# Designs tried in a protein design chat: VHH binders against q9p7j3. Part 59

Target 1, 174 residues: q9p7j3
Amino acid sequence: MILPLFPETQVHVFVYENVSNCAAIHEQLISQNPIYDYAFLDAATILYKKQVYSAIIRALEDRRDEQMKTKTIHSEVILSLSPKTEISSAFRQFSMTKKSKNIVVVKIDSKLTEEEEFERLDKLVEGNRVEFSDEELQKLIDFKVLKKNYKLDPSTLENPLASILSSIALRGYS
Short names: E, the ipSAE of ESMFold2; O, the ipSAE of OpenDDE; V2, 0.75 times the mean of E and O plus 0.25 times the DockQ between their complexes.

## First folded at step 4 (VHH)

Design j82 (framework vhh_5c3l_4)
Fold by ESMFold2-Fast, scan of step 4:
Order: structure tokens, then C-alpha cells, then sequence
Structure j82 (fold): chain B 174 residues (1-174), chain A 120 residues (1-120)
């Protein structure tokens, strides 16, 4: 995918359900194995495609402005999903855990096509790939997790998109 | 390059006090959980205490609770461990450690360590 504000940046987003090897992937992420340089998100935290894109755009803006707080652009995507600027809090809220079952995987600055990244990831992830669409994400979301992560009040709970996008854009202020 | 350097260890008598310091460089210190981890002779690593990025949330192992206090000065990129009422069983090498972005209970960097010996 090509982002209008960052047309030179290659972005790919993948969704996997029923993943059986999250603990093994998590160990590789802790050890900083470079072949696992992706943003691995728990699908229980993602409701909309626009939520992921907004975090990607924010991370790319922080990189452009030389204001990244994390070691990699992929870690910056995870941080950018959080309404707070604390790295450890953002990772606890949004990243894949050893107990995750469904995941969203983001790759930025890929030198590979989407098909080639899929082939690479399919070797790393033991699960079933599904379409990156709002319909598929809505089957995997945990609304209790979403409400807690974005501190959604009762007035926004029925239509949270605008609130979520504002939280991402205003990270650290609301 | 991430660097963590401990200081303040030494020989102390039972009931005494020591203050350990850890100077951090090569990363944005204020963004990371930090911990003190120790290894006593012949034993494995034990997490003694950790502190969140802002300093408002702390953890202590049951073995040190009420005697040790962890704190941080984000302006100085420094982590501290105030150790009071020291016991012979506190004898260990004490390591300053940075929490991993993926799991703050796991450490991705540790310093070289400072020896604390509690003996009469």
C-alpha cells in the first residue's frame, strides 16, 4: 500500500487468526532477531483499518521529524496506537503477547512485494491469513480491551472511530 | 549504543545501608521501565525491584520489601536503589537493567554489575 502523505514508503498489513506459535514469535521479538522486524499487534485491540493507518502515519511523521522514541519504525507504530507516550504501557496495551490468538502484522519500508512479504511471514506465523478489512477485524476485536485502551466514555462507545483516531493523532494529550 | 553503569557497591556490616546508582546513556531513559536484578553466589538471577518510566509505580521482591527503595531521576538519566537494614543474604552482584519494549518484565540490557557484600 501507498500512503498519500508518504508515497515513497512501502506499507503492508497482514491479519492472521488462530495463531498457535505466538509464544515462539514473542521470544524472537525479545531477543531482537532482525527477521522479526515487524509490528506484531494483538488483533483484540484493533477495530478498524483506519486505526492501523493512523498509527502508521503518526509513526512516519515522528520519523520524518526525527522524533521517534523507539528503536525501530515498527515499535513506533505500536507506540503510536496508544493515547499515552509511555513505551512499556503501549506495548502492554497493543502488542502481541505469548497468549495472543489473532494478530495484525505491519511491515514498513519493505523491499519486497506484498506477495513476497506474505510468503516470508507465512513461514514465521503458524495461523490462517484473513483479509485486512473492517469486517474481519470486527470478528477479532475485544470491546472490553478497546474501551480500556482508549478510555472510551459511555457517550463514544457506540461509535468509537472518531475518538480512537483523535487519541492516536493527539497522543499524550487525551 | 546502550550503556548502563552501576556504582555504590561495597562491603557493609549487617544492619548497614548502601545506595546504588546506575548511569544510563545511549537511549531515552525516561521512556523505559528500569530494574535492579541481583545474583547471589551459586544462585540464579532475582528481580529485586522495578520502576515504571515516570517513577510512579514500583515493584519489590518480598525478600527486600520495606528495606529497599527504588527511584529514578529522569533529568539525570540515573536509577537508584537505597538499601537499608542489609542482611548477609543480600550479598550479591547487583545489575542495573532496562526493560524490553515487548515485555518490561524481561530485560534487554544489563550493566556489568556492582558487588555488594554484607559481612561482619
Amino acid sequence: as target 1 above (174 residues)
Amino acid sequence: QVQLQESGGGLVQPGGSLRLSCAASGFTFSDYYMSWVRQAPGKGLEVVSDINSGGGETYYADSVKGRFTISRDNAKNTLYLQMNSLKPEDTAVYYCARGSEWDYTEQDYRGPGTQVTVSS
Scores: ipSAE 0.176, ipTM 0.567, lowest interface PAE 3.9, mean pLDDT 88

Design j83 (framework vhh_5c3l_4; at its last look DockQ between E and O 0.32; V2 from the best seeds 0.00; counts 0 for: pae E 12.7 > 2)
Fold by ESMFold2, look of step 5:
Structure j83 (fold): chain B 174 residues (1-174), chain A 120 residues (1-120)
Amino acid sequence: as target 1 above (174 residues)
Amino acid sequence: QVQLQESGGGLVQPGGSLRLSCAASGFTFSDYYMSWVRQAPGKGLEVVSDINSGGGSTTYADSVKGRFTISRDNAKNTLYLQMNSLKPEDTAVYYCARGYEWDYTEQDYRGPGTQVTVSS
């Protein structure tokens, strides 16, 4: 898809459920294998499509402005999901781990169609692709994790989107 | 092949300073995140600080913010930790660790460590 503020930047987002090889993917990410240059997110931390888009936009803005804090645009997306500026906490809270079961995968600067990128990614991920939609994400979220990551209280749990988006947009300006 | 060697620890009084160094060899130092990790007596490992491969982004545990400064010299393959205003609770073995942008808590190489003791 094309983001209006970044019309030359093609992005793709994929969702997989029941992933059996997160430990193997994790090892490849640790070794910085370039064929794994995606953002691998734990789907238990993602409730909304807009959450992911807002993190992508924030990462792209920081790249444009030479304000990136991490090595790659994909690692910057992981940081950008966090309300905090600490890289370590962002990765602990949002990245796929060896124990993850469901994942959201982001590719930025793709030169491929969605289906071509999917075919590459599908060789890396052993799981079932599902639609990137709020309906599917809601099935995969862990609300206890969401509450902790964004410090949501009962007043915000009814419709947490605004609180989450403000956390992403205002990171570093608290 | 990969080697990390810490130095600069010792016994220091509260309020004092120490500078830790870590000499790296056997890999391209400038390609890696680096971390300082400590283990206090009877406790698990705590990540104290990390620094990205270029040195432009740093993080710190809340317990050391404002007192400790991580830095690196990629030309000398050396990682540093400047430790000021030391407290007894900073007493620990400090390890230099090669980490990843992705998951610094699961590091693939760690040095033998250097003891820092803050007391008297």
Scores: ipSAE 0.000, ipTM 0.168, lowest interface PAE 12.7, mean pLDDT 85
Fold by OpenDDE, look of step 5:
Structure j83 (fold): chain B 174 residues (1-174), chain A 120 residues (1-120)
Amino acid sequence: as target 1 above (174 residues)
Amino acid sequence: QVQLQESGGGLVQPGGSLRLSCAASGFTFSDYYMSWVRQAPGKGLEVVSDINSGGGSTTYADSVKGRFTISRDNAKNTLYLQMNSLKPEDTAVYYCARGYEWDYTEQDYRGPGTQVTVSS
């Protein structure tokens, strides 16, 4: 996928359920294995496609403006998902953990087609790929975690997307 | 083994300043981002500030932004937190915590903490 505001940046997003090797993936990430150059998100924390896209856009904006706080564009995506400014908090909130079962994987600056990228990623992730859609994400979400991460209350639960996007966009301004 | 030891806490009046230090050992300090976290009475653990391995990137909680400054000296394996314009709500036990962007567990490596009390 090409983002309108970033035409030179190709983005791919994949969703996996029933992943058995998250712990192994996590070990590769902490060792900074370049083969694992993706943003690995816990699907339990993601409700909307637009939530992911908003985080990607913000990360790209941060990179454009030379204001990235994290080491990589993919880690910046994780940070960008959070209403909190602290890197550690954001990762704890949204990053894949060793115990994760369902994940959302984001690739930025891909030189491959979606299918080619999938073939590469499929060698790393031992799980079942599902469609990147609100419908599928809704099946994987933990609403308790979501509510906690974005401090959703009854007044904002009527339109969770708006609240989430606002939180992402206004991080550090509230 | 990983060891962290905080120091520099104490009693200070509102508007005052403190400088916390954290001595690290048992690991390659320069490979990890470090954090200051705090726990106020009756409250949960709160991240105060993060700093990347090289020290070139820092983040702050909104509640301390503009008042606190995190820094590190990798040659000395030491983490710092300069706290200015302290407020009573900053009263807490402050902990130095080791981390890496992807390296977080249910239990972070932290020191025993240092007490910071802001009171008139």
Scores: ipSAE 0.377, ipTM 0.720, lowest interface PAE 1.2, mean pLDDT 92
Fold by ESMFold2-Fast, scan of step 4:
Structure j83 (fold): chain B 174 residues (1-174), chain A 120 residues (1-120)
Amino acid sequence: as target 1 above (174 residues)
Amino acid sequence: QVQLQESGGGLVQPGGSLRLSCAASGFTFSDYYMSWVRQAPGKGLEVVSDINSGGGSTTYADSVKGRFTISRDNAKNTLYLQMNSLKPEDTAVYYCARGYEWDYTEQDYRGPGTQVTVSS
């Protein structure tokens, strides 16, 4: 996909359900294996495509402005999903864990085509690939997790999109 | 009980140097990646550097590359950060942490921090 504010930046987003090897993937992430340089998100935390894109845009803005707080652009995407700028909280709130079952995977600045990334990831992730769509994401979300992560009240939970996007865009404002 | 205790912070002039130390206990230090993380006033946490269990592989944030050196002494269960050519932008509380970003998904193990202030 092409982002209007970053037309030179190649972005791919993948969704996997019923993943059985999250513990093995997590071990590779801890060991800093470069073939796993992706943003691995717990799908329980993602409701909309726009939520993911907003975090990607914020991460790219921080990279452009030389304000990244994490070591990689992919870690910066995970941080950017959080309404506050604390790395440990953001990773606990949004990243995949050994116990995750459904994941969203983001790749920025890939040297591979989307098809080639699909082939590569299908070898790393033992699960069922599904379309990156609001329809599929809404099957995987955990509304209790979403409410806690974005501090949503009952009135916003029915239509949380604007609140989530505002939280991502404005998180740097104290 | 995992314990991480930083020391070596202080006030220093721009262009100066400081060496931070972190004493680790309550776990097998030699089995873990270790990192230094900092938080500047009014800003979020930034991962500064990490080092693998054996000490042979290190990474650095672009903001400190060429100026800071991370090292470890597994026999003494101690992590170090040598900070050279300090800038006012390096002013922060520096934390010793077990692991790095992905390790925080399980548990955030970091020390109470040590203040580094770079001013003229």
Scores: ipSAE 0.604, ipTM 0.813, lowest interface PAE 1.1, mean pLDDT 89
ESMFold2 (binder alone), look of step 5: mean pLDDT 85; pTM 0.864

Design j84 (framework vhh_5c3l_4)
Fold by ESMFold2-Fast, scan of step 4:
Structure j84 (fold): chain B 174 residues (1-174), chain A 120 residues (1-120)
Amino acid sequence: as target 1 above (174 residues)
Amino acid sequence: QVQLQESGGGLVQPGGSLRLSCAASGFTFSDYYMSWVRQAPGKGLEVVSDINSGGGSTTYADSVKGRFTISRDNAKNTLYLQMNSLKPEDTAVYYCARGSEWGYTEQDYRGPGTQVTVSS
């Protein structure tokens, strides 16, 4: 994917359902194995493609402006999904855990093609790859988790997109 | 061997100030984001503040925003927490904690802690 504000940055997003090895992946993420240098998100927290794109754009803006709060661009993507700037809170809210079943995986600055990243990730993730689309994401979301993470009122739950995007763009500002 | 050692805790009156320090050794301090975490009696751990590896980006829990300031001196391998306008509800054991570079671990190392008591 090509982002209008960052045309030289390669971005790939992958979605996996029914992942059986999340505990093993999480162990590799804790040990910071370079093979696993991706942003691993819990799909229960992601409702729209635009939600992921907005977090990626915010992370790239923070890198450009030398304002990253984390050490890696992939960690900055996870932080950027949160309406708050507290790192530990953002990772508890959005990152994959040992108990996750469906995941969204983001790769930034890949030197590989999308096809090559697919082949690589399909060997690391024991699950079913599905299309990165709003339709597929809506099958995996947990609305209770979404409501809690973005502090959504019942009135906004019917059409939460604008509220979510505003929360990501205005992270750290009330 | 990773070591984190807090100091500067004590008894203060409401409205007072304290400055906590954390001396780090056994790893490259400048490579890690660092946190201050506290635990009040009978309650769980609360992350108070985070600071990135270079010191240019900081975050604060809503409960302490505007009153506490986190900072670091990478040349001295030391993390600081300046606590102003202290309240009785700030009474807790304060821990210095090392964050992972990737963020997936929930504070892989913590110091033994320093007691802060705010009372008259």
Scores: ipSAE 0.197, ipTM 0.604, lowest interface PAE 2.7, mean pLDDT 87

Design j85 (framework vhh_5c3l_4)
Fold by ESMFold2-Fast, scan of step 4:
Structure j85 (fold): chain B 174 residues (1-174), chain A 120 residues (1-120)
Amino acid sequence: as target 1 above (174 residues)
Amino acid sequence: QVQLQESGGGLVQPGGSLRLSCAASGFTFSDYYMSWVRQAPGKGLEVVSDINWGGGSTTYADSVKGRFTISRDNAKNTLYLQMNSLKPEDTAVYYCAKGSEWSYTEQDYRGPGTQVTVSS
């Protein structure tokens, strides 16, 4: 997908299930190894493709407007998933942990094709790649985690998409 | 860009008190866990205390529990450690530390440190 407001920005999103080396990846992220310059998300927190794209768009808007709150565009994507502007809270809610089993990986500003990024990630991630689709994401989501992260009430549980997207867009106002 | 500068260390007698301060700049202070870490002569690093972004949640090492109090002033970008009932075993270089974006409890930056000596 080409982002209409950011047509020259290369964006790739990958989904991995049954990842066995999350602890090793987590260690590399803490050490800020530039080889791991991606947004590593816990798939338990992601229900829709539009959820990820909305966070990416918000992060790119904040970078364009010189309003980034984190060190990297990838960290800004993680922050942008959160309904609040607290960095540590957002990372606890959405980022991969050493106990994660399924992950969503976002790469922004890649000069590589999707296939080339996948070959690179295949060396870093010990898991099975699946399609970035709503159907595959819905197999990996934890609805208890989703409800807690976005404070979903009973009226929004049946169709939470609009509530999630408005939470991302209204970050800092709710 | 990230800068942490400790102050307030010095020589005190056992039973005395000191208040350490850490001036932070180059990042959004209120968005990060902050901690105090110390290193005694010939020993490893010990996490003394940590505090969440808003100051509402704190933890302490068993060695300092009940004697030390961590606090923060987000309007002034400053972290504090109030140290009471100081013991010779508290002698160490004390470092202000910033939490990592990828782990709220693991540090990605430490200041240069301030020396605390508890001796008669």
Scores: ipSAE 0.013, ipTM 0.343, lowest interface PAE 7.8, mean pLDDT 86

Design j86 (framework vhh_5c3l_4)
Fold by ESMFold2-Fast, scan of step 4:
Structure j86 (fold): chain B 174 residues (1-174), chain A 118 residues (1-118)
Amino acid sequence: as target 1 above (174 residues)
Amino acid sequence: QVQLQESGGGLVQPGGSLRLSCAASGFTFSDYWMSWVRQAPGKGLEVVSDISTDSGYTTYADSVKGRFTISRDNAKNTLYLQMNSLKPEDTAVYYCATYLEPFGSDVRGPGTQVTVSS
């Protein structure tokens, strides 16, 4: 995918449901296996495509401006989903855990085509790949998790998009 | 292999102070942010404080803000938590923790017990 402010940057986003090997993936992440250099997100935390893209754009802006707070662009995407800049809290809120069932996987600066990344990830993830679409994400979201992560009240919860995007874009100014 | 070892806990009266230390080994300490987290008996984990790689950025839970100070010494591979004006509600096992970037997985030490009572 091509982002208007970053046309040179390759971005791929993948969604997997019913993943049976999250514990095994977690072990590979603990062992720092470089094959797993992706942002692995719990799909229970993601409601919209625009939510993911806003976090990617913010991470790329922070990299451009030499203001990243984490070591890698993929970790910066995870941090950028959080409305606050508490690093460890952001990772607990949004990262895949060994008990996750559905995941969103982000790759930035891939040297591979989208098809080649699909082939590679399908070997690592034991689950069913689905389209990265608002429709599919809405089947996987946990609204209790979303409400907690973005501090949504009942009036905002029915249409949370603007509030979520504002929280991501204004992180550090509020 | 990544290892974290806390020390400095103990029994203290309300209003007292303690300083916790965490010795890190098995990774390049200066490349990773560090956290203090705590768990009171029968309760879940609470993040107390985070610190960035260069100490340029710190955060605190509202429950400890203004009373606790996190710091690190990258030359000594050591993380610290200065705890002032301690309250009975601060009684918990305190763990130092890190997330192994780029991978988002946390590692914690075995913990050090802090008990605040008269």
Scores: ipSAE 0.050, ipTM 0.405, lowest interface PAE 5.6, mean pLDDT 84

Design j87 (framework vhh_5c3l_4)
Fold by ESMFold2-Fast, scan of step 4:
Structure j87 (fold): chain B 174 residues (1-174), chain A 118 residues (1-118)
Amino acid sequence: as target 1 above (174 residues)
Amino acid sequence: QVQLQESGGGLVQPGGSLRLSCAASGFTFSRYWMSWVRQAPGKGLEVVSDISTDSGYTTYADSVKGRFTISRDNAKNTLYLQMNSLKPEDTAVYYCATYLEPYGSDVRGPGTQVTVSS
């Protein structure tokens, strides 16, 4: 997808359900294997496409402005999902774990097409690829996790989109 | 090089107090939540307390609520645990801990031994 403020930046987002090899992927991520240079998110934390794109835009803005808080653009995307500039909390809240079953994978600055990245990821991820859509994400979300991560009260939980997007956009400025 | 170094442990009588410190270096301490975790002999690891980057949010295990206080000094890159009304059940090695990288396990210091005994 082409982002209006970042037209030269290649962005691809993939969603996998029923992933059986998260422990193996996690081991490669800890060893910093460059083949795994993506942001791997736990799908239990993602409710909307706009949630992911808001975090990507925030990370790209921070890179443009030389204000990144983490070492890579992909870790900056993970941080940018958090409502606060609390790096360790953001990693704990949103990153894939060995126990994850459904994941969202983000690639920024790809020189490959979406189809070529799919070919590459299909060799790394043992799961079923599904469409990156609000419909599919809503099947994978854990509302208890979402409520905790964004500090949602019961009245907000029924329609949390505006609250989540405001939290991402205002991170560190409130 | 990332370093976490605990200090302040020792032998204390039941009902006594100790203050633990953790000196952090090699990362931007002010940007990370910090935790105190402990491991008693023959027991698993227990998270004792967490503190947010700005000290605005703290949590405590039910076993220590009302007795322990976590705090931090971002200017000094130091985490503290004030332990009051100590019980023999508080005997453990105490570690300070944080998550520095996505996907990783927490990093911990070498620990400081706390022994509560008559």
Scores: ipSAE 0.125, ipTM 0.527, lowest interface PAE 3.7, mean pLDDT 86

Design j88 (framework vhh_5c3l_4)
Fold by ESMFold2-Fast, scan of step 4:
Structure j88 (fold): chain B 174 residues (1-174), chain A 118 residues (1-118)
Amino acid sequence: as target 1 above (174 residues)
Amino acid sequence: QVQLQESGGGLVQPGGSLRLSCAASGFTFSDYWMSWVRQAPGKGLEVVSDISSGGGSTTYADSVKGRFTISRDNAKNTLYLQMNSLKPEDTAVYYCATYLEPYGSDVRGPGTQVTVSS
């Protein structure tokens, strides 16, 4: 994918459903194994492609402006999904856990082609790859989780896109 | 491996000042966002203040805004909290905290007690 404001940045987004080895992946992530240098998100927290793109754009803007709040661009993507600047809440609310079943994986600045990243991830993730599309994401979302993470009222929950994107864009800006 | 150690707490009169320090070891301190969190008797944890890895960005809870100042010295691997105009409501155990990676738990020190009373 090519982002309009960052056309030279290589971005790949992968979606896996029915993942059986999230506990094993999580162990590799906490041990900081460099093979797992991706942003691993719980798909229960992601409703739209634009939600992920907005977080990626925010992370890239913060990197460009030397304002990153986390160590890596991939952790900055996870933070950037949060409406708050509190890092602990963001990581707890959006990152993959041992109990996750469906995941969204983001790679930025890959030195591999998209096909090579697909091949690599398919070896690490024991699940079914699905298209990165609003249709597929809407099958994996947990609306209870979405409501809590973005503090949505019942009236906003029926059409939450603008509220979510506004929350991502306004996080930490003041 | 990773260790955080707070110091500087004590008993102080309302309106007084204290400076807390947190010594960090076992990780590359300059790469991580740091926080001060507190827990008052019978209450939950409250995040008091955050500071970016380079020190250029800070945030404060509404309860302490204008009275507390967070800072860091990356050359000394040390985090600070300057507390001015202390109130009885600031009485709590104060913890230094960090998140080494997005998939795990926060790391906190053992805490330092701050008591504000006459």
Scores: ipSAE 0.160, ipTM 0.517, lowest interface PAE 3.1, mean pLDDT 86

Design j89 (framework vhh_5c3l_4)
Fold by ESMFold2-Fast, scan of step 4:
Structure j89 (fold): chain B 174 residues (1-174), chain A 118 residues (1-118)
Amino acid sequence: as target 1 above (174 residues)
Amino acid sequence: QVQLQESGGGLVQPGGSLRLSCAASGFTFDDYAMSWVRQAPGKGLEVVSDISWSGGRTTYADSVKGRFTISRDNAKNTLYLQMNSLKPEDTAVYYCATYLEPFGSDVRGPGTQVTVSS
């Protein structure tokens, strides 16, 4: 995928359902294994493709402006999903856990093609790849988690997209 | 493996100042953002300040903005919190914290007690 504001930046997003080895992946992330240099998100927290792309765009803007709070672009993507500026809260809210069953995986600045990244990830992730689409994401979302993470009230529940995107774009600006 | 150790807490009078330090070991300190969090008696944890990996970006809770300054020395693996104009409501155990991204775990030190009282 090519982003209009960042045309030179390679972005790949993968969705896996029924992942059986999240605990093993988590262990590799703790050990800072460079093979696992991706953003691993819990799919229970992601409702829309635009939600993920908004967080990616925000992270890339912060990198461009030398304003990243985290050292890696992938960690910055996870942080950028949260409406809160507190780093620990963002990672607790959106990161994959040992108990995750469905995950969204983001790769930025890949030196590989999408197919090569898929082949690599298929060796790391024991689950079924599904299309990165709003329809597939809506099968994996946990609406209670989404409501909690974005502080959605009755006025925003029927159309959460605009609220979610505003929360991502405007975090820390007001 | 990862260790955070706070120091510099103590008893201080209202309007006074304290400087807290946190020594970090067991991880690449300059790769990670750092935070100061506190817990007052009978209350939950409050994040008082965050600092980016480079020290270029900082945030503060509204309760401490303008009074506290977070900083870091990456060459010494040390985080600091300069606390000025201390108030009785700043009485709390102060914890040095990091989140080793992306694995979703808070890491905190054992804490240092700050008591603001005459």
Scores: ipSAE 0.055, ipTM 0.468, lowest interface PAE 6.6, mean pLDDT 85

